# VH-VL binders against Arf-GAP with Rho-GAP domain, ANK repeat and PH domain-containing protein 1 (ARAP1): the designs that were tried, part 12

Target 1, 186 residues: Arf-GAP with Rho-GAP domain, ANK repeat and PH domain-containing protein 1 (ARAP1), of Homo sapiens (Human) (q96p48r954to1139)
Amino acid sequence: ASMGDTLSEQQLGDSDIPVIVYRCVDYITQCGLTSEGIYRKCGQTSKTQRLLESLRQDARSVHLKEGEQHVDDVSSALKRFLRDLPDGLFTRAQRLTWLEASEIEDEEEKVSRYRELLVRLPPVNRATVKALISHLYCVQCFSDTNQMNVHNLAIVFGPTLFQTDGQDYKAGRVVEDLINHYVVVF
Key: E = the ipSAE of ESMFold2; O = the ipSAE of OpenDDE; V2 = 0.75 times the mean of E and O plus 0.25 times the DockQ between their complexes.

## First folded at step 8 (VH-VL; framework fv_felzartamab)

Design z6 (from f01a with heavy chain D31S G50S S57R S103T, light chain S92T; at its last look DockQ between E and O 0.04; V2 from the best seeds 0.00; counts 0 for: pae E 13.9 > 2, placed apart)
Fold by ESMFold2, look of step 8:
Structure z6 (fold): chain C 186 residues (1-186), chain A 121 residues (1-121), chain B 107 residues (1-107)
Amino acid sequence: as target 1 above (186 residues)
Amino acid sequence: QVQLVESGGGLVQPGGSLRLSCAASGFTFSSYAMNWVRQAPGKGLEWVSSISGSGGRTYYADSVKGRFTISRDNSKNTLYLQMNSLRAEDTAVYYCARDYYDTEGYWFDYWGQGTLVTVSS
Amino acid sequence: DIELTQPPSVSVAPGQTARISCSGDNIGSKYVYWYQQKPGQAPVLVIYDDSDRPSGIPERFSGSNSGNTATLTISGTQAEDEADYYCQVWDTSSDYVFGGGTKLTVL
């Protein structure tokens, strides 16, 4: 619906993250943290698509309510939004650099490199990465119930955030590293 | 063409050690997680161990933790399984399998032909 | 942890439809993968993500997954389909889990 589909062209909230991201994350935080397989399970195709279309048209007008949307439909809509970003969350310009940083053997040096790369992201992208990784950190805190530990979440979000065409373990390693070191990276 | 060729199987006594190798070709080896899956004679498939493409993450079935070590040498396109403290129950054909994943799951898209390990006195 | 149960054997006449079940608690919430293993050979993936066929797998192979049961279906079964068939899921607590296998006999 808007003239632009880039991250900075989305409706933004008070913390400079897209309202579509905030709405989905907030709903899953309220209703989905104890849901088994959250983010791994697929929502119903038609419900997911209608929700995503509504969010893209006017995210500020969409209010997600338990009993009206299934958490898997919301999680699928969020994943689809992130995967379809024209330049990606980490930007095409920085994508390879992020992936190569995951190969640094020394953990402290790797963490320092991630902090450096975060500073180089556009402000909206950086705020969105922080919000998303913070959310995933909280999701794994409930892993005894939802069965989604850091490794499981990295499997889901690696390809989603780096928009890979196939298996790329580096994408999952970046996500896993950011969640594991959330406190010191952010 | 993706090819996986296991070697290093043989006869060993209980308590002994053996090292398996899997030579990979036809793909960028370092970009893929790799697995060992075993099959006891006349029995079904059992996952044994996984390793990430870089080698930085390793995973083991409870039945082999502390006894088996998975590793890889990406400069030689080779996957390894070091098996220590072998038991009769470890007798199986051991398959090297390439891991594949998408947003929905994990599976094994290519398998080697297997190498037989026999643990017997 | 989830356990996957398959019938130990299924027999069908040539040209008939074979159905191989894989039962597990709430397996419909997971994606199911199917492997074919012919005698003396390595397993080959025949179905992924419940119902999708890899390139080169004949259209007579199909899959479904709902509730507590996933099913591999082979329509118009041929002699070369005689093999062992395994279902597999990935689980956060158990990692890779295989069913016990089903021997398909084409008589």
Scores: ipSAE 0.000, ipTM 0.485, lowest interface PAE 13.9, mean pLDDT 86
Fold by OpenDDE, look of step 8:
Structure z6 (fold): chain C 186 residues (1-186), chain A 121 residues (1-121), chain B 107 residues (1-107)
Amino acid sequence: as target 1 above (186 residues)
Amino acid sequence: QVQLVESGGGLVQPGGSLRLSCAASGFTFSSYAMNWVRQAPGKGLEWVSSISGSGGRTYYADSVKGRFTISRDNSKNTLYLQMNSLRAEDTAVYYCARDYYDTEGYWFDYWGQGTLVTVSS
Amino acid sequence: DIELTQPPSVSVAPGQTARISCSGDNIGSKYVYWYQQKPGQAPVLVIYDDSDRPSGIPERFSGSNSGNTATLTISGTQAEDEADYYCQVWDTSSDYVFGGGTKLTVL
């Protein structure tokens, strides 16, 4: 895979999740759940770049072993990968509908709407969203240690996943809703 | 317990067709990519084809591209291999194997007992 | 395309250590997997990720991988260990690649 490739064009794992996403998420799950400021802290630019390039070249050949990679470099690589997706994780076509869904006041209706929108995503996107949100749900479980609660994660991943500069608060709300309602939405 | 049972093997003439099946049980079938691996008599293992859990992506060895088609029915927990334009060199025991992966790599953690395909005039 | 080379056969006396090599260019940068196949049976995974053992595999089985060679080691080899052994890697160009297999004979 190269920079600019769509999500579905990536090397995919058994569950149709890009291997690059899986490797990063799994590594962070193993080594970074209790890391203070995980996903908020930036890795070293050069290391992050090298890692991302390696992952994009051949994610299946990259070995992320405990102690060999700094978790912030891995998390930065993941965020950059997601941010740089040509159509974004939620696709260009569906992006606005996701943001609009966050404005629904009734929680049950909102959850139903998110379920509907997930079905509209391409299979790879849907699987990736589920995996990522599941991971973030796990991360926030350690918020007492890593200081990354649902809100903090949403602040980080909202702009990343919707490719905004943080000007649209709805992006963060979508992520926050998905994490908070992970069990019922997915 | 994970179980894979192949069927559909037999004798076929060159140029003929055959469809193999692999019945899976003991795990969430749709969550795993599945593979076909074959072994010619007295020879080593050769990967043939792979299909993703959803069935959306398929992969083939160069030796079978254009002739074999891998598919799956997740509602039936069954993997298939449609083999067309069969050749003598396709003679082998065909194994279905479950794909497993982690952050470290990809491998086959469970295998069926195989089904014999013989291509002969 | 990556190619994996194994010796066609290895012989060992009972109780001795058997070593089966799997050679490939820069194979140490990949994870290697090993399968045991007894006559008339399906392959069984015995080593994954170079050196990890699946549940149920005896501790006498171990693996290593560095440079251009991966090695399956069977310490205290038993008669029941007589089988064909295959190494395997995943490669971007070739997908799943197997070695040619090694017949281990327990004398």
Scores: ipSAE 0.020, ipTM 0.602, lowest interface PAE 6.4, mean pLDDT 92
ESMFold2 (binder alone), look of step 8: mean pLDDT 92; pTM 0.927

## First folded at step 9 (VH-VL; framework fv_felzartamab)

Design w5 (at its last look DockQ between E and O 0.15; V2 from the best seeds 0.00; counts 0 for: pae E 11.7 > 2, placed apart)
Fold by ESMFold2, look of step 9:
Structure w5 (fold): chain C 186 residues (1-186), chain A 121 residues (1-121), chain B 107 residues (1-107)
Amino acid sequence: as target 1 above (186 residues)
Amino acid sequence: QVQLVESGGGLVQPGGSLRLSCAASGFTFSSYAMNWVRQAPGKGLEWVSGISGRGGYTYYADSVKGRFTISRDNSKNTLYLQMNSLRAEDTAVYYCARDYYDDSAYWFDYWGQGTLVTVSS
Amino acid sequence: DIELTQPPSVSVAPGQTARISCSGDNIGSKYVYWYQQKPGQAPVLVIYDDSDRPSGIPERFSGSNSGNTATLTISGTQAEDEADYYCQVWDSRSDYVFGGGTKLTVL
């Protein structure tokens, strides 16, 4: 009775965003925006794993409660979920094209290319990218307190979202560009 | 226990080619991104090129794009730098450096001893 | 893109505090790494993530980073600390960027 591993196999909300993603993002928004090092720090391994397993089993039944769930456990579960997606958030088919777009020198052309690539993503992937980038934009708005500016978030989420070896300099560029240009891209 | 040993440096004419090697031991080579960093005599450090652990992504400083090719053979635990169309400005000690990548930052945690490349007529 | 500026040299007396600056536009928004390089040797990491020390690095080494300036501080400077010091950041647009280096002289 467990759900499958792909993004489209997850329980979805009415906006086509996986409930796993919504639960984690909502919790971090309510409890974690001022937490120093949010997304950079790791949660406790066993708690993170148990939380992720519960979310994968039945995300709709999981209710995250301050005092029972450490913010870093929730952030680690979200990152692990995204990193472990079989084809990744940007899909394996489009991964190289997204990374190559980050090298476009003309900023107006680059933004137009990102918008074009977003339209080509599957609907669930596109909705999830928008939700995540919107959330990361909010996180960096609190960077004076949480110490996580656009660059820091790009370092964390580039490899996470593109599922790279971790030394993918272009993946960070994509994430940073999407956050910086949120209004015009989305 | 981590060891990185560069070789293949030498004297070459402008326009010539060299291939540098870096033999790695003491760690799971394929799990780490690797980089070349150079240092001209009496000058500072300059990043040259990087390659992901699996080899799927390669990156180059603007000064070497189109002339240098980074590669790796994970079955031989060896990193390579093919340097073509060499110029006098490429004269430097070339270091092999292991990247310590995590979700928060990137730095070079282990370095080889370096190999000298001299480009002179 | 970002450029990192360091003073070419800093001199301190033994036992005094050395401060080596690394200036860059909004460098406080990045994590800064510091390397020590002694003559004829490869660089060694002494500070990561602005202010953390790898194991084996003496407590006299510390770092800070805010605004447009990161600083490596060596308290109780010893003769063995005489070396070149480089700051470094990673940037998704500029890749790995090093400062020009600072020669620390202990006299």
Scores: ipSAE 0.007, ipTM 0.507, lowest interface PAE 11.7, mean pLDDT 85
Fold by OpenDDE, look of step 9:
Parts: sequence; C-alpha cells; structure tokens
Structure w5 (fold): chain C 186 residues (1-186), chain A 121 residues (1-121), chain B 107 residues (1-107)
Amino acid sequence: as target 1 above (186 residues)
Amino acid sequence: QVQLVESGGGLVQPGGSLRLSCAASGFTFSSYAMNWVRQAPGKGLEWVSGISGRGGYTYYADSVKGRFTISRDNSKNTLYLQMNSLRAEDTAVYYCARDYYDDSAYWFDYWGQGTLVTVSS
Amino acid sequence: DIELTQPPSVSVAPGQTARISCSGDNIGSKYVYWYQQKPGQAPVLVIYDDSDRPSGIPERFSGSNSGNTATLTISGTQAEDEADYYCQVWDSRSDYVFGGGTKLTVL
C-alpha cells in the first residue's frame, strides 16, 4: 500500500475537516451505527479500494447513498485513509506526547493534558480528531447492538491512528480515553 | 512464492505440552496477520488462534483459551503455537494460515501443509 | 453464536453444475469465504468476499450470498473438482466460523 497525501492537502469542508473523512463518517452514522462489528469487519477488497481511490481523486464528487454502498466498505476505506496518512492523524511531531499523556494516572490531569495537546495540533488535524472521536462516541452508544464498545473501537483505531499494530498499547489507551472523556475533552 | 511450513507436531500424552512452528517465506512476514487452524481426523476446520502482523494483538478460540499461546518472531519469519494442558480433543492436523491484512483480515489466503498433533494415553 | 450449516454431501455428473449451500442466520449481511480441500491436502481459498475469485481459480467457480444462504456454484464440474468444500465467515463474538463442510462427488 502507498502512503497518501498529507491531511492538510485534502479537499476540506467548511469546518476544516477533509471531505473524504466527512463523507465516510456521515454515511456510517446514517447506515452503520447498528451494524455488527462496525469498523472491525473488513469490506470487500475491490470495492473498498475503488471507493478509496474515488474519494482520494475527488471526494466532493463522491455521493454515498444509503443502500448503494456496503457500510463495511466505507468503514474500511476510512480506516485505510487514516492509517495511510504520511504523518498520522496526531502528527509525527506530537505522536509521542499523546502516548505519554495516556500514562497520567490522575484523570483530571490527563484530561487537561489532552486539551493542551489538542491545541497544539494543526487546525485540520484538530478538527478531524474531534469529528472522528465524536463519531466513535456515537458508535459505542450502540455497543449492545453493534458489539463495538469503547475498548473494541480503541483496539481498532489505536493502531490505525498511530500507525502501529498494537506494539504500543498506549495508542489504544489514547483513543479509549478520548472516547470516554469526549464531553470534557472537546 | 508464498510458502508456509509447519513443524513440531507429534505424539503427546494428555496434560502434556507441545510447541508448533510455522516457517514463512515469499512475503513480508510482519505485514500479515497469521493464524492457526486445525482439523481433527475426518472432521471439519476449526480456527484456533490469530496474531497481528507486529504481534501486538492475539486472539483465541474459546476451546483453547488459557491453554494455548500464539506468538511470532518476525526476525525469523516464524509463527509459534505453544500448546499446554493438551486434551484428546486437541488431536488434529494444525495448519498455519495467512490473513490478507496485517492486523485484521477475516479469511485465509494461504495455508501450510499442516503438522499432525496426536494427544493420546 | 452464528452457526453455518452445509449439506454433508453433494453429487454431480461431469459437466453439470454443482451447487453447495451454506446456511446461517442473516448470513447475507456477512462476507462469505469458500475453501476447497482435496484428500490429504491443505485447504485452498476459492472464493472470497462472497463472489470474488483469487488468481488461479477457474472461472467455473462462482459464489453468491443473500438472505440466509450463501452458495458456491461450480459450472461444468470436472473430475478434479471432487473435494471437500468449506464456507467461512467472521463473527464479532466467535471470530472465524467454518461450516461443517460438504463432500462433492463427481459421478
């Protein structure tokens, strides 16, 4: 797999969120919140690849309609996009500081630290993180149906967002913390 | 050419231990999740355990949880299965199988030829 | 937990179409994978993502999945197609789940 363009080089929407991210998140919110294993299940390889290519070429021209796309294809495209970011969603420069923050034992101090770190992110990254975590918070609200609780989502997105495969457990912890404390962090 | 070669099978008594190995070649080993799938004599296929490409995540069937441990050494392109507290029902040919993705794939695109494990008194 | 049910055996004459079913509750909402296993050999992937064929698999192999049943279809069945066939899905609770397998006999 080849690395994609930087996050800031993407087509951006009104809130500095890449259109590709918005399209995927919006569709999954509409069609995938109750889907069993959402974000854990893989889509069809060929369909996911075609969708991702279309989104990367011109995300604004891609219209995802309910019933026309399998939600797992869309979720797989989103994960792949995020994973393939050259500097990752949390940027290469800030990656270690985020992981270190997850080791703070005091919850209030940890939340405060996450707030500080969010301010340090580039605007596009910050907006994207907020949008993604907000979405994941919604997804876990349906965990009784989709079987994706905060922990399960963290297992998936930790490696995705920090470009690891769980070698560093702190990646999942960051995602888990952000989802659990979404209301106070953002 | 993708190649997977299992070894370490043999005869063991109930309660005993055995360690299986799978030597991989023909691909970037660390970029793929790996699995163990077994087949009892004359029976169907049963997934046993899986491990992500970099080894950060491991998964187990309920039938082997607490008894089996999957691991890998990417520097040696080798997958392992440590089997403890073996039971008669663990008797099977054990296959190593490759996933399509490095962390989560849900099918097996390449299989080894398997190694036979026999648990008997 | 999801369970996949296959017929124990299917027989077909050479040149005829063989159909092997894999039944499961709402299996149409999952991707189904099929494996061929000849006697004394390891399984070989023949269909992935319901209907896609890996490189090297003959075009006579096809797959479909809807409702509660996935189907492996072998058109123009040949003698070398005689084997055991297994369907497989991924489940959030059970991870990898296989059907019981179907022995295809070419008469």
Scores: ipSAE 0.026, ipTM 0.673, lowest interface PAE 3.7, mean pLDDT 92
ESMFold2 (binder alone), look of step 9: mean pLDDT 92; pTM 0.936

## First folded at step 11 (VH-VL; framework fv_felzartamab)

Design v1 (at its last look DockQ between E and O 0.04; V2 from the best seeds 0.00; counts 0 for: pae O 11.5 > 2, placed apart)
Fold by ESMFold2, look of step 11:
Structure v1 (fold): chain C 186 residues (1-186), chain A 121 residues (1-121), chain B 107 residues (1-107)
Amino acid sequence: as target 1 above (186 residues)
Amino acid sequence: QVQLVESGGGLVQPGGSLRLSCAASGFTFSSYSMNWVRQAPGKGLEWVSSISGSGGYTYYADSVKGRFTISRDNSKNTLYLQMNSLRAEDTAVYYCARDSYDDSGWYFDYWGQGTLVTVSS
Amino acid sequence: DIELTQPPSVSVAPGQTARISCSGDNIGSYYVYWYQQKPGQAPVLVIYDDSDRPSGIPERFSGSNSGNTATLTISGTQAEDEADYYCQVWDSRSDYVFGGGTKLTVL
């Protein structure tokens, strides 16, 4: 069923964010914000797997260097890490509640509900969600170049973050809402 | 060789009920979200309902919410649509369609032949 | 919230190029899917992800998407291409959105 270590079992940085997440996000922020199709395009399978293995073994020792790592390999490693989390980023216990929140018609009520759900997440999960959504907000700011607006990012990250059975579009609504309301929610 | 075969269509009175079935073969049924899409006579395609591969997530167009129930039996490779409180505007050919996802979006990669539902008194 | 508009019909002589448009506000930020429906038959996917062809779809079918217009292009049109053609996008708020359909007539 569940593969790999839980989120809190990872090496953590100063802000309770897994070092593997920070390494990938930081690299893409520095080198990948203008890369066309970032997060949508797949990296090379073998290169992505080797990178992910090294990050899982000792993320603190991995230093991503421009010219040595293709941004699509790094983005694929991050997506794979998030999909492999045994309980998921939003946890199995809260997954359906998050998805149901996206159906709330009143925007102010919906935002308030997302803030409540964030408080209920374990501290590491909450910090990681904030860091990831902040990063995706930055990615969409460059959408005229990278072709990844909020809609495109939601399509990619909905299934990735909520680990639904692969075909649930409501997860994308949650991601879109969190990016669009980033300032108010976080 | 993916195959989708709908059945259960027919003539029904307003306020009546019908249950549609779609038999699937040639793929791992439980790995795919499934959809019902309808086409009224002389009209275009209209999405009706979706169900996730496990059956844990269901979605409905506003026009059918509260009246239609989508379900699946993964042990029988069969998709269902229970239609209650039928109205004349529900008259259409109903297609079973397999969902496909890539990092670009959702779309229908295989369709059944359709089954006709006629709602008239 | 996107709506897709297609011309109701397009006529073309055999061997000529048919172009079927699908218009929507900023449709270029979506990936567009095209379905062919021959008379009395189920729809068949002919283009996905704007411009990619499923296995078995001939090279004369191509697609493009930019700005407010996506276009299905059929070069060297054959009589068997006579069908209704639908464009589709996926939207997180509206779910599956179809155009109204275009009847392609081959003279």
Scores: ipSAE 0.360, ipTM 0.775, lowest interface PAE 3.6, mean pLDDT 89
Fold by OpenDDE, look of step 11:
Structure v1 (fold): chain C 186 residues (1-186), chain A 121 residues (1-121), chain B 107 residues (1-107)
Amino acid sequence: as target 1 above (186 residues)
Amino acid sequence: QVQLVESGGGLVQPGGSLRLSCAASGFTFSSYSMNWVRQAPGKGLEWVSSISGSGGYTYYADSVKGRFTISRDNSKNTLYLQMNSLRAEDTAVYYCARDSYDDSGWYFDYWGQGTLVTVSS
Amino acid sequence: DIELTQPPSVSVAPGQTARISCSGDNIGSYYVYWYQQKPGQAPVLVIYDDSDRPSGIPERFSGSNSGNTATLTISGTQAEDEADYYCQVWDSRSDYVFGGGTKLTVL
């Protein structure tokens, strides 16, 4: 399949969160929080692809159940979906401003800046970022078990969300900041 | 109650400068982003500039970038717009407008009555 | 960049329902805001977040947004509703974007 449609073109649930994101996040929350290396480990390529295609076609008809899907396939599908967004989760226009915000030294000022930038995202993007970061915050709460602390999650999701090849460390910093400051930013 | 009162409008020559003010009352001024929106005679609304509550971040329409400067003095509950290198197309009623405080998006929940700026030779 | 298109004018008889459209590509993915402007007055917010009414706005005002069209609906239109109406969104490229405005005439 080709690149996915824009985030706003997806089937949306309540609170403007794409159903595809909700399905994946919900499943991982239920079945994957204590999975070692969650989001770091890759699923089976064929299974991930089929799942992603099904979700893109009609996310509302996809019901992920415990034991039916490997958590790594679901996490890989989610990452790929986010990576393949045409404009990225933080939008192409605002991408650099997010990266620049990570360079703010004063923590209060930085938090304030992130709040401002979040409000300036399209509604669907904003809702999706909130849902994702909330989920990652929960994931890192189990870092003693799943070995995925804030830093490790940031390493994974930085390149994914900002569509980089990992060369720009600022991408990871943004994700790290959002997770660390989740309570005050959101 | 929320009140916004613009002042400083008037007649100015092309290439001239003018500074607008907006006096705010009835709310915690520093907690809200503020905006300037203008309306040319007989035309529609056009966003001009915005500034964050603390004043740390400013935004401009392409049509005024490099010429206009938005600022604020939170100790005086006043919003400013410094307009330089004015052009005929800048002729408009300039409104002071407050952003909403519900984090739902960017829109204007309260407006002043506006002040007229006329750029003409 | 998103562009918002409104009909230049809409006419309605008193007591009838007025509908003002605001069209834009995938406008349903945005929150739409509506402003009322009477002659010689400043704009007044009448709808926010597609369909919510600020305090003091009559219940006859309602809004909807889906697909490529947002709609401001005024049920039981009254003479005092005669005004210009503007839709607005925020876009990551264009910041605040207004429609061209619609003149509502109450016959």
Scores: ipSAE 0.000, ipTM 0.558, lowest interface PAE 11.5, mean pLDDT 92
ESMFold2 (binder alone), look of step 11: mean pLDDT 93; pTM 0.945

Design v5 (at its last look DockQ between E and O 0.02; V2 from the best seeds 0.00; counts 0 for: pae E 17.4 > 2, placed apart)
Fold by ESMFold2, look of step 11:
Structure v5 (fold): chain C 186 residues (1-186), chain A 121 residues (1-121), chain B 107 residues (1-107)
Amino acid sequence: as target 1 above (186 residues)
Amino acid sequence: QVQLVESGGGLVQPGGSLRLSCAASGFTFSSYSMNWVRQAPGKGLEWVSSISGSGGYTYYADSVKGRFTISRDNSKNTLYLQMNSLRAEDTAVYYCARDSYSDEGWYFDYWGQGTLVTVSS
Amino acid sequence: DIELTQPPSVSVAPGQTARISCSGDNIGSYYVYWYQQKPGQAPVLVIYDDSDRPSGIPERFSGSNSGNTATLTISGTQAEDEADYYCQVWDSRSDYVFGGGTKLTVL
């Protein structure tokens, strides 16, 4: 059947980041940074599902090739993988604490709280958060071309990473804060 | 030449069932995702359901989930829609539509002529 | 989830330019597809990927998409262009989303 679904059960790369995450992020970084609507535009349902199934079975064996995989199929597969994690990227134990941290008015206190929460994450989760936020920072650097600024990315990734239905604005605020404060937080 | 021909529409009572068919020809049927799209009289287009080329993955609009079942028989080049627990709001022309993919998204490149389903007492 | 809004009708004189809008929140980040439907007929694809024409579609049909608005433009509009026009996007959350349709009248 399928390989295990939890983050720690994934094939891991050199930096303790799941290979499925690394493959998708690397492909988008190389081929998708200037693609209009990256992460908001959706891949084809059947192609996204086939790609995700291949990555879940054996991510090390999957080779993402420009011209054979559309960037929107890869971005959709990554989002679906993160959305379907049984305990979520930020874990259920920390989910509400992360969301409430976004309400802290003092920016330096808020950033300090995010750093504390990161230390409490399991090592694989922490490494994966850092890799994803670093990647999203790069994506927004090309926002004049790809039309995906920090706010747009936060709308997409907040619900995805905190596994909400898109109506919890705090999830988007956490993602926006982490992108804006990447250097200080990580 | 790609052809899609729907059949099986008709008059049915609320709570009843009906099965639609779409006969496909002129292309390798098993290589394409297929869809049902409906249009209520005097209204716009509404996507109903999709099925992958192999038949392994199915997708439904919320309005029909749990009541409608899409399926295909690749040996007969035929797409099906089983409609159960029909309601008056399901009254529509039902189109069979073939998926097409460009590098940038999904759309319908060929449509059948449609078959009318009327749900009324 | 994105919702697509079209004006219910647009009227144009023969030979003039018709513009049919499709509004949606940040629709410019989606690829937009346009279908023509004449009375009693099935829809026909006239524009894909925002601005590309399928083989057999006259060059007077063009499309654009940016910001919150996609537009189907028909230059030199002819009587046979009178039809209903639908915009459509696809995404993994909502699958296929159609606009409500615009009746183009050529008078």
Scores: ipSAE 0.000, ipTM 0.454, lowest interface PAE 17.4, mean pLDDT 86
Fold by OpenDDE, look of step 11:
Structure v5 (fold): chain C 186 residues (1-186), chain A 121 residues (1-121), chain B 107 residues (1-107)
Amino acid sequence: as target 1 above (186 residues)
Amino acid sequence: QVQLVESGGGLVQPGGSLRLSCAASGFTFSSYSMNWVRQAPGKGLEWVSSISGSGGYTYYADSVKGRFTISRDNSKNTLYLQMNSLRAEDTAVYYCARDSYSDEGWYFDYWGQGTLVTVSS
Amino acid sequence: DIELTQPPSVSVAPGQTARISCSGDNIGSYYVYWYQQKPGQAPVLVIYDDSDRPSGIPERFSGSNSGNTATLTISGTQAEDEADYYCQVWDSRSDYVFGGGTKLTVL
């Protein structure tokens, strides 16, 4: 499988968010929030691949416009980018600590732990996580239309962000927690 | 300042058991993964075991797996190593070491002075 | 599994530059960490993430890592730098891996 460059090696925009992430998230926010099954549905493989290659080559030169790209291709490109990060969004070293945090029963303690772990992430990773979770929080606000509630998004992004095949349910739990507690965690 | 103080070392016969302790101070103990690293006399360093901050995850070197158990009591800021079925090759100074985090790896930023375990008949 | 190889010993005159190598297949893809251990003492971290120095470590200590070799460099070596030095990496399969250690003698 093709692996991408590290997150820190990407073209960065303001606030240390990779431009590739910003482009995708921004486009989906504008065009995909009410799309049924957003992030669950897969785009066309060839189109997704070409888009991802373009974004990886020079994300700053890629301008996604409404009506020019299918939202599922863009969402698939974003997921693949995140999945293919060499050490994942939560870094190889810290991945298990995030999963462990999901097992904390006390909600206040759990939120506190997530805050701590966020601070421990590299700045680019932290900014990217915040941007992504913020976006997913927005997506689930339209769950009555797009059929993607917090749980459904967690099922999709858990394996993606933690680079699993769905064997570890804790990955989804982390994502679910971050979305549910977005306001207090971030 | 960070302090790690090991205790519990001593002389034990082959097949015997020993429990090591490491008292931690100067930092939020539960926020850090902790490790045991040992060094046989005149030899190099060998990682033995690690445990996550809350104790939910434990890891062992193949050489001690099934015989050693790492644990911690965060209310007491103490790390433990239960060593069973001890062998002569387990003879070493055992160090308590704190994990530090990086983007792509784990390393030990603080070490105790160690406690000597001698396994001999 | 990655294996780290260090020279058993390195000698240097005071004021000269000491270089201790740590070799491993594609070690440049790992972060390398270095520890100093003086006789009868616990190891002390002197370099982390290939080239970063912890607080309190003299600037004469530096590290590099590329290809198959990581290097600990001590410029202007002093008598107190005489010690054993260990390199270390973390691997998802092997966990913590140490080199065999290098005895640095200051002549």
Scores: ipSAE 0.017, ipTM 0.596, lowest interface PAE 6.5, mean pLDDT 92
ESMFold2 (binder alone), look of step 11: mean pLDDT 92; pTM 0.937

